# VHH binders against c4kar8: the designs that were tried, part 10

Target 1, 263 residues: c4kar8
Amino acid sequence: MAELSTPSPASPAPLDGGRGDELEKFTLRGARQILQLLQDLITHRGLITAHTGGGHSFMTAVLKVDEERGRVVLDPSPDPQANRRALAAPRLTCVTQLDGIRIQFPLVGLGEGQDKGRPALFAPLPAEMLRLQRREFYRLQVPLAHELSCLLKAEDLARKPVEVSARVIDIGAGGVAVVVPTGAAEFVIGGTLPACRLALPDGEPIELDLEVRNLNRQTQRNGTEQLRVGLRFAALPRAADTRIQRYIFKTERALNAKARGGL

## First folded at step 9 (VHH)

Design s6
Fold by OpenDDE, look of step 9:
Structure s6 (fold): chain B 263 residues (1-263), chain A 125 residues (1-125)
Amino acid sequence: as target 1 above (263 residues)
Amino acid sequence: EVQLVESGGGLVQPGGSLRLSCAASGFTFSEHDMAWYRQAPGKGRELVAGIDSGGYTSYADSVKGRFTISRDNAKNTLYLQMNSLRPEDTAVYYCAAQKSFEGVTYYRPSEYDYWGQGTLVTVSS
């Protein structure tokens, strides 16, 4: 009687790997980016829901950022019990929105402090911040054959001005997404890149100011790491807007015609 | 060299009073938040009172109404007036300093830049 060794059920591939990889694209880990985003939360007086675990949360705000000590200062809850829970929690999960973008970050090592005689909470700066951008505007995927490029005027890690030629991968009425080589420049979300040049196929490059709205590191199939930068048009001249709209319209029409079997 | 030197500790009866002093040197005293911490035998170091560079004070609940922290920037000296002393106040008392940041004080021992050697306060009948 040959004991039919029942094949051990193939352990289901952890489905969690793919969702984790997608979230990594939206995770900020750069110290400068984190500081800037926290500063933006201060500037906009963004209300934060702080989750302490066990289904408990309280409303807070970032009051100050101490870059030198690497500390974030938070407004305590008016509920002393909530503050006690927060201080006892191994991790605080902070959730907020800024300009329609969901932001989530963990804080660990919460402590008590004072801000100008008022009770405050503090923690080390978060090691990471998740920023989930909702695409509000339709963006045209730029055909590779069009070879759209944007000359970015940025700074390197030493704050030295650098020019980076970036490939445009998508374009919309509100901005562009570009791909740059890793390490070519340092980008900060909310930072402005002045006097950049967008090259369209129909004429001379458009000079424009760009605001960094999103940063995503992407690993290519060949193992090369690239940085995808989402850029918003800042103060776009009317003539430039018209040219961009014309390009988008013309390209969409051509793509649709091709999809219908016409060319 | 940065120094914090505590003095004024000693033996006192329950209900008695002591005044601790901390003489600071080697740093800009007026630009630092100051605190008194204490450590009882077999216990962790705990905040007693803090005073920031702006003069705002904080007290542990256990000493509130009994202790008063004050500073003299001209003398680079921190004080702790302790009244109505109790046996549970028996501890080594430490002076601590942290650089001020925009009116923020961090009440965690690891956040302080400088510490004194401590002075022993014993409250016993």
Scores: ipSAE 0.852, ipTM 0.938, lowest interface PAE 0.4, mean pLDDT 90
Fold by OpenDDE, fold request of step 16:
Structure s6 (fold): chain B 263 residues (1-263), chain A 125 residues (1-125)
Amino acid sequence: as target 1 above (263 residues)
Amino acid sequence: EVQLVESGGGLVQPGGSLRLSCAASGFTFSEHDMAWYRQAPGKGRELVAGIDSGGYTSYADSVKGRFTISRDNAKNTLYLQMNSLRPEDTAVYYCAAQKSFEGVTYYRPSEYDYWGQGTLVTVSS
């Protein structure tokens, strides 16, 4: 009886050493820059995905920055188990977007606190923050009202073909992140999902091949566990790329107009 | 000089009650979040209860419903009413203070600016 060692979900590949020099250009290490960026996250109420490792994450936000003590205060997960994982993790990898720019930063030394009688998390200020300006890494947070979906052609645990309608939560030039119910299908990092269908508001669904890049179990505020699947466009036709870009642009413009007090 | 002086510790039987006091001096008491920590023999220091400058309280699950933290800013004094004491409550109890920050309290020992010398509470039959 060969114990099928379930492959441990691959930790996000260390940023490949060769890209190190390019990443340095986008890495903020200045205390003032870090503080400013964190303050901007507060101002914009940016949602942050905090990765705790092992394929687990939760949604958080920066609530406050204590410059004097050098602390960042975070909104805890509504899931106590997620908070326990976060507190036990040697490092959180926080990922967010601000003004279309992907921001990534580590937090270490997470602790428990309180903010005006409400539970809070805190950590020392990050030593570095990565601001990726590359369009290829930009992901638009899809407004819930747009109801973007992707029909995934996947397999279940029995390797039986299944179709899963997944909600698209973010979209960029390089791919989409989707949310699926836990157990809806089995996803393998590096695996290809052929002939999927991405539904955009502006017309017929786009047929495309998707590559699974990351998997993250996420607990929602309502306590429901979902699987976030990061998908790369494996081969995107030019016409499809244009449609995706147009959608992103149009949506960003609308969001910015709304943020400026526009109707 | 900043001082936190704990008092009220002693020997008590299981089910008994004690009231700890912490007299603060040398800093603006009303601008600090206060807490009680305890350290049992061979164990680490753990949070018992906290009260921020706004009066919001927090309790460890082990003491919830039995202990009550309170403060008197006019007297610069922190209190811990301990009821229904158990043998596992045996520890040295410490008063701690941290400067308040916009209603945020950090529940980590290293985040506190000032500590008392502690008072021993022994719960034994």
Scores: ipSAE 0.855, ipTM 0.943, lowest interface PAE 0.4, mean pLDDT 90
Fold by ESMFold2, fold request of step 16:
Structure s6 (fold): chain B 263 residues (1-263), chain A 125 residues (1-125)
Amino acid sequence: as target 1 above (263 residues)
Amino acid sequence: EVQLVESGGGLVQPGGSLRLSCAASGFTFSEHDMAWYRQAPGKGRELVAGIDSGGYTSYADSVKGRFTISRDNAKNTLYLQMNSLRPEDTAVYYCAAQKSFEGVTYYRPSEYDYWGQGTLVTVSS
C-alpha cells in the first residue's frame, strides 16, 4: 500500500467480511434503491474497481441497467486475462466512490454480451449494495511526524505475555493498522488483544480492546521485515470515538492546508 | 404462439457450404436480437453468431470469416451462411430470440426467450 501525499489516488479496497453484522445497517436491499444507485453510477460515470479474487482486479463502469430483465451491464477490461478471471470468478466485489460515499456490491453470474457492437459483460442485479458515509470507511494515513503509537498487549510464540509498541500507519472510525517487527509477537486473526493503549496527541492514551482482522508481511527498502496488523476497535467507548474523530478531522484539515499552500 | 423453425441442415463434405434459415412467427421479429447456437454431442449449447435488432453482428472466434449471419425483417427470417465447413462444425444448430434492450444482447443461452427445435448439420466425408 502507498502513503499518498494527495487525496484520492488510491483505489478503494473491499471492506472485509468480518464486519458483516456491523455493516448491515448500511446495506441497501430495496430494488428501487439499488436501481437508483446503479443509475447514479451511470450518470456520474463512476469508475468501479471489480475484484475477482486472489489480489486481482480490473477497472470497469456500469454502462446500463436493464430493469425489466434485472441485469446490469459492465464495461469489460481491455486486458483479456482480466476478463477471463472475471468470468471464471464465483463473484465480483465491485467497489467505488460517488461524491465521497463508498459503494460496494457483489455481482454473481457474470456473462458475456455486447452493447451496440462492442463487447460487454453483464450480471443479474445485485441483491444488496453497501453504501457508507465517509465516516464509516475513511482511513487517515497518519503523518510520519505524528509518530502515533499503540501499545499492544499480546503473546509471544510460547504464549507468554509481551507488550509491543506499534507504529500506527492508518486510523479510522473502526480501527487502526499498525506495523511491528516480524516476530515481535504472535497474532491470530480473530484474536482479541485486551487493554491496549492508543496514544493520541491531545491527551491521555485511550485504553481499548482490539481484534486482529488481517496480517500482512512487508519488506522495507532496507530489507527489514515488518508485519502489518489490521486491528478493529472492540466495544469503543463514545468518548474515545469522539477523540479519534477529532484527531482525524484536525489532521486532515492540517494536511489540506499544506496541499493548498503547495498549489 | 411463438415459433422458430430452422431449415437447411444436412450432410455436407468438409470444405462445403450450407445456408440455414429460421422462420419466425408469433412475436415482433424486428424488436428481437437473434442468434444461432449449436450443440455438439456431449457438449453444451454455444454461441455461433448473433445479430441484434439494429443489424450489428457478433461471431464466435471458431467461425469468424467462414460464417455470415443475416436477417430479413420483412420476411421474419434469420439466416446463417456457412462456408468452408469443418468436421468440428458438426452439431445441431438452434435459432434463438431475445427481446432487444437499448442495443444490448446477453449471450448466455438462458437469456434467450425463444428457441427453435434445431436442425442437424453433419460435416463428414
Scores: ipSAE 0.758, ipTM 0.899, lowest interface PAE 0.6, mean pLDDT 87
Fold by ESMFold2, look of step 9:
Structure s6 (fold): chain B 263 residues (1-263), chain A 125 residues (1-125)
Amino acid sequence: as target 1 above (263 residues)
Amino acid sequence: EVQLVESGGGLVQPGGSLRLSCAASGFTFSEHDMAWYRQAPGKGRELVAGIDSGGYTSYADSVKGRFTISRDNAKNTLYLQMNSLRPEDTAVYYCAAQKSFEGVTYYRPSEYDYWGQGTLVTVSS
């Protein structure tokens, strides 16, 4: 099948808004860096998925960068409806991958033009570009058998300290998502949970500060309610980062070996 | 200093013809992409036709086959031949210039560096 010779495709979907704060450190805002990255996309003929909203997208490419006027020139879709959606959209979210590096950038103010007699689209240069290695956008879904947990040092409704042992459901370079019983603690988006402890299968728990980024209520199959809490790692020490990356790599390798036919 | 001066507008009956001219001065005409835009009462400016420095042309669907854009770089002049005129063509017609970049033209009015004062075309029975 195609999986043996096919390069890993870029994810067509934009990264989740709940990851926005953790992605800030990978965001390029320097004009020179942005121009060079766009030029690299031109040179390598990077194929881009442009998301127009409402689940719609089209394939495009950067044809040229006009540094003097500050414009990018894009290949239009052969589908006129896709072009109309793009021109009407308040924002395009462009996503591509080059050699395992995910690139994501917004374009606003899309307009029509021409390039040597062929229809073209254009926009002002993006104000920012996200550039991520796989480890920086990947979230491992934690196998239940691992029983990965994180001890949260939070507060109850009366603002008294409580410790909550939360099950980790996914983990990446920038944070974890956990589940807790509804009412176990009070969580506030933007709030900091200092000195939490993440328990990995090998070694001592990692002490780290966590910041609450999102909250979602869930009803389990048995009817009980739980809260899904998205947590960002604050300033992660190198040794802790290494342990987390090792866990992700080892677990992913084991899961891939099982799927490939280790059974 | 820079000037774009349109001429050739006027009153014409439906089905008639009119030739607009735009005399350019104060910049290097051959290094600019030229366009005609028009603005009908109560509406924004819309692209009618464009011609880049390399001679590639583009036309709005509403005028395709009826209007012809051309340029004379020796005379620094842009032209618009308008045939089979309709009442819907009634507008002030503007000449516009955009510095050329590698065969690319941007068709948004804010992308043009220079504009003329316009010439009124009225198509009425």
Scores: ipSAE 0.762, ipTM 0.902, lowest interface PAE 0.5, mean pLDDT 87

Design s6
Fold by OpenDDE, fold request of step 16:
Structure s6 (fold): chain B 263 residues (1-263), chain A 125 residues (1-125)
Amino acid sequence: as target 1 above (263 residues)
Amino acid sequence: EVQLVESGGGLVQPGGSLRLSCAASGFTFSEHDMAWYRQAPGKGRELVAGIDSGGYTSYADSVKGRFTISRDNAKNTLYLQMNSLRPEDTAVYYCAAQKSFEGVTYYRPSEYDYWGQGTLVTVSS
């Protein structure tokens, strides 16, 4: 009986800087705010995933903050190789969660130190810290059984208006990811799709404007190519937002209940 | 005026011993973490040994088991006992000080507040 090692909750991957403009409003740059947030991480003993690049990461924690010198002290990895990678990396991307809030910050200029006789790492204080509420970045993987769809108002290669029914694969407070057949429409990153219709199981479709944020071509197991389109809610009425949030919450609860053997 | 004055350097044969001293003045010695660094010809400055204000010590792997760092706060003096000296230990040895912070020591040259002028240690047959 191979103990299916429950996949360790995938350490949240760092948010790609490509979303820089959207994330700016959630970025703290004030020295006091940064210090406070780091202190909060110390107080709560928040575990931090430190990404060193190349797909490598290690678990750490903020041990101390030296405000006078402007230094943050980190717990080193028990793996010497991880520490070597960290020290060699031009940038460390630290990711953690505190009270349902995602926190992400870069560290540069990592060095070796000691804390009460124990090895430690240190770096200059981060110049910025990203703070995101869970609702702002969380994406629910939509169960296939729910058959969520979004009618996209797009254009084809000839710039002729077309309507494309797209399957919704994930949904969050900020947008949806959908899959469409390759060639069904032409999508431009940054482009707006007006008057689209999101179909939820609980009622009439929601009319909304969508902004194309990312495009990813995917090949299915059967060899069929599909286009994954990441869409942001460009304009969402409050009532629609409430419905979306309710759906997400209800679905999450149901999934969690199933996972716990309740159904 | 802050001063760190190294002494005890000189010529020694391989396998020999030497004791370096660093006399500190002009600052509160007991509130500073101290370290010995060395710089060999054509090489960068490297940590040899450190001792924090709490007495915790750290050593470079290359000197571990051979060198001993110690401090006398009453005399404001840092010491480095060097045993089993090797030709590769040939360098100018520097005393450095940084203000202590809650038991944290930063092992980066730029993090030290004060430096001595250095004393030359030559290990040669």
Scores: ipSAE 0.851, ipTM 0.943, lowest interface PAE 0.4, mean pLDDT 90
Fold by ESMFold2, fold request of step 16:
Structure s6 (fold): chain B 263 residues (1-263), chain A 125 residues (1-125)
Amino acid sequence: as target 1 above (263 residues)
Amino acid sequence: EVQLVESGGGLVQPGGSLRLSCAASGFTFSEHDMAWYRQAPGKGRELVAGIDSGGYTSYADSVKGRFTISRDNAKNTLYLQMNSLRPEDTAVYYCAAQKSFEGVTYYRPSEYDYWGQGTLVTVSS
């Protein structure tokens, strides 16, 4: 029964879905910082996945940075169709990792050039670059055996208080995703659920405020309909953060040990 | 005062030849990547041929094998030898200059720092 749950986005897929405003604090906008980070990519010969939209992408690298003109020079794809899509795209979303740090940046205004007689692509320097450590983008898929739950203090359709025990399907530093039966409560994107309780295996439940970030109706293999609710932690206390990170670390280590111990 | 002055345009029959020249002044010619662009009536400017400061050349597919770009750094002059001319080569031809950066040339008209006034080439019987 592999892959019954919704898989996490595959690396190197962009982190630009329902996380836009929560990623703002990890976004670099200083020209000097951007130039240095691009130079680091050149020095370490970092491979970059450039997303052109519509599920298309190609592999590239930063070849040079022209500081005086404010341009970045990129390796073109060997596939001419990928290059045509890139040149036609309104934005190129570049994703890479450098020493375990995830880096993402947009390029606009892509053009054609040459580098010592070979084709090249170029663009103005990006206006921003996203720099994330693993904990800042990682979401643990919660093992079914853990039966992790979150008690949601929400409202029904008549705006009456209801408590819904929701199964946690993934968890990260910034939030959880849960599933509830369709119609168990009314959820509004941007809405706040105060004083919810997240039950971890170790210790007492954590009381926290949650903000609804996304909603997705889903149908299980057996035809059962339920609602996937993406929830962001609002102002997570340090002690709660520590417990969540410890759970993620221990669970991932246990899952890795099981995978290695199995031949 | 930077100047790029094109010459050598004119009326020529299909199959004929013309040699365009571009005299440059007011900047260090040898430190610039040079190009010829052309603009036909009702169309945007398009790259015809480029030659960087190191002598590497590039050509539009439509002119490969017929046109030859060259430069003389001692005379601060850019050339375009145009052979086997066709009616679709009819356009105003422009000389353009871009400050060189480590063997990289940016082929977009907005990336060029200096432009000439243009010289008209008409290919017609």
Scores: ipSAE 0.771, ipTM 0.905, lowest interface PAE 0.5, mean pLDDT 87

## First folded at step 11 (VHH)

Design r1
Fold by OpenDDE, look of step 13:
Structure r1 (fold): chain B 263 residues (1-263), chain A 125 residues (1-125)
Amino acid sequence: as target 1 above (263 residues)
Amino acid sequence: QVQLVESGGGMVQPGGSLRLSCAASGFTFSSYAMSWVRRAPGKGPEWVSTISGSGGDTSYADSVKGRFTISRDNAKNTLYLQMNSLKPEDTALYYCAKESDFWGDDIYDSPFDYWGQGTQVTVSS
């Protein structure tokens, strides 16, 4: 009777954040830490976006953690089609935030069932959870009133050099996210945009090289198409870094003061 | 620190009305779109409505169109949801959620970066 070696469940694919070794520092792999973080998500009623691939996602939440069975229980989507996609997906990428910290974790082996007579989704506990705590990954959402912009030196479809003024929507020590008018330029992930200019309120624009890290074409709820580009600072002079950090700090302070009823 | 505090929930009969409020603090309220999301037992979170930072644009889930109205008072840092013609199917925990403008170098996104603890709405005869 050949003991069919139950293939060791393939270690879930690592979080593909494209940052390789840098993300490792922020990745939780300890069982206790993972359980605690999941419990925190329950306590805070975390709204989780589960990505099923192909540009599809649905909102879910952790209902409970079953430590005995080593599984997490999730709310199913109210959309049956989303649930079908989820169950068919080889992997769910779950994304949420807690206290402004981005949390990301994969779920593999999703199944459906019932918890206490209610429909639920079940998955083994994640093997890892990404928690971005460091300031380097923090992104300040730029107030609209600040009107930060970045002049991008890019190429059009014909590979002709073009300059595109893009609105900065968030900024951190490591990069910016911008909104680009549709059709204004062509971007390639991994591509470098040299000699761009980041405009801050405190002085002359900062010249810097940017690396395209993410592209997302989204249709706004109003029907308007918008291209969001995630850009990494490829080479940032120390003086520029200081200015950016100062801006972030000052802005955060101002936002907090306003929130507290301050001028 | 960003805080969102929902209020106005309660029990109401079918056909009744409720007005939810969400007090926002810790960020420039007018600079961000805000949403209502609801979570019913046995169902995952469901988007209900969104309003732009300026309040000029609104959107609704089909299930609530014509019955619910989202609004905001930026001077008061408050989001509202007027719910009319309530149905038992509207029974849920209603969350106020801040839409995220975060777009890092990760391909995966979450539409919200902050939300409250929710306020319970129960529609029952």
Scores: ipSAE 0.786, ipTM 0.918, lowest interface PAE 0.6, mean pLDDT 86

Design r19
Fold by OpenDDE, look of step 13:
Structure r19 (fold): chain B 263 residues (1-263), chain A 125 residues (1-125)
Amino acid sequence: as target 1 above (263 residues)
Amino acid sequence: QVQLVESGGGMVQPGGSLRLSCAASGFTFSSYAMSWVRRAPGKGPEWVSTISGSGGDTSYADSVKGRFTISRDNAKNTLYLQMNSLKPEDTALYYCAKESDFYGDDIYDMPFDYWGQGTQVTVSS
């Protein structure tokens, strides 16, 4: 009787985020920590966006943590199609926030059932949870008075090289968000913008490569449409990193002092 | 720190009306679209309505169209949801939610980055 070695449950795929080793510092793997964080999400009634792949997602929430069975219970979507996609997905990527901290965790092995007579989704407890707490992932909202700008080297619809001066609206160790006029250039998520120039108040612009990570069209109060572009620092020299960090630190300190009634 | 505090929930009979409020602080309120999301027992969160930062554009879930009205007072940093002709199916915890401001390198989007604790709406005879 050949003992069918139950295939060791494949270690859940690591959190997708392209940051590899950098994210490890922010990843919780301890069972107790994971349980606590999930419980905190319950307590705080966290709204979770569950990504099923293919650009599809639905909102859910942790209903309960079943420690005895080692599973998490989620609210199903009110959309039956979303639930079908969720159940068919090899992995859910759940994204939420708690106390302003972004939290991401994968769920593998989703099933449906009932909890106390109500429809529910069930999954084994996540093996890891990403908690972005550190300053390195903090995005400083740039004060308008600082007038940070980034010269973007992009392409127009005709693939002609164009330079766009974009206002920096937030900055972190990993990248910037900028606002560009609609139609100024064409951006593709995942695309690289080479040899861009980030202007800081403390000196000469920093030359750096940027990767487009997000695009968001927003209508301004005046009815004008603006494009917000999330950009990752693709290659940042150490000296540049130091300058950026210094700027962030200095600015945060100043803002905090002002908020406390300090000059 | 961003704070959203919902209020105005309660118990009402079918056909009744309620007005929810959400007090916002810690961010430039007028710069963000705001939404109402509700969570009914046994159901996951459901989007209800969204209003643009300027208040010029509104959208509604089909289930609430013609009955609910979203509005905002940017001077008061307050979001509202007028709910008329309430039905038992509208029973839920109602959340005020802020449009996500995360434009970083994360590939996984959230429609909202902040929400309140919610206010309970119960429609029952």
Scores: ipSAE 0.690, ipTM 0.882, lowest interface PAE 0.8, mean pLDDT 86

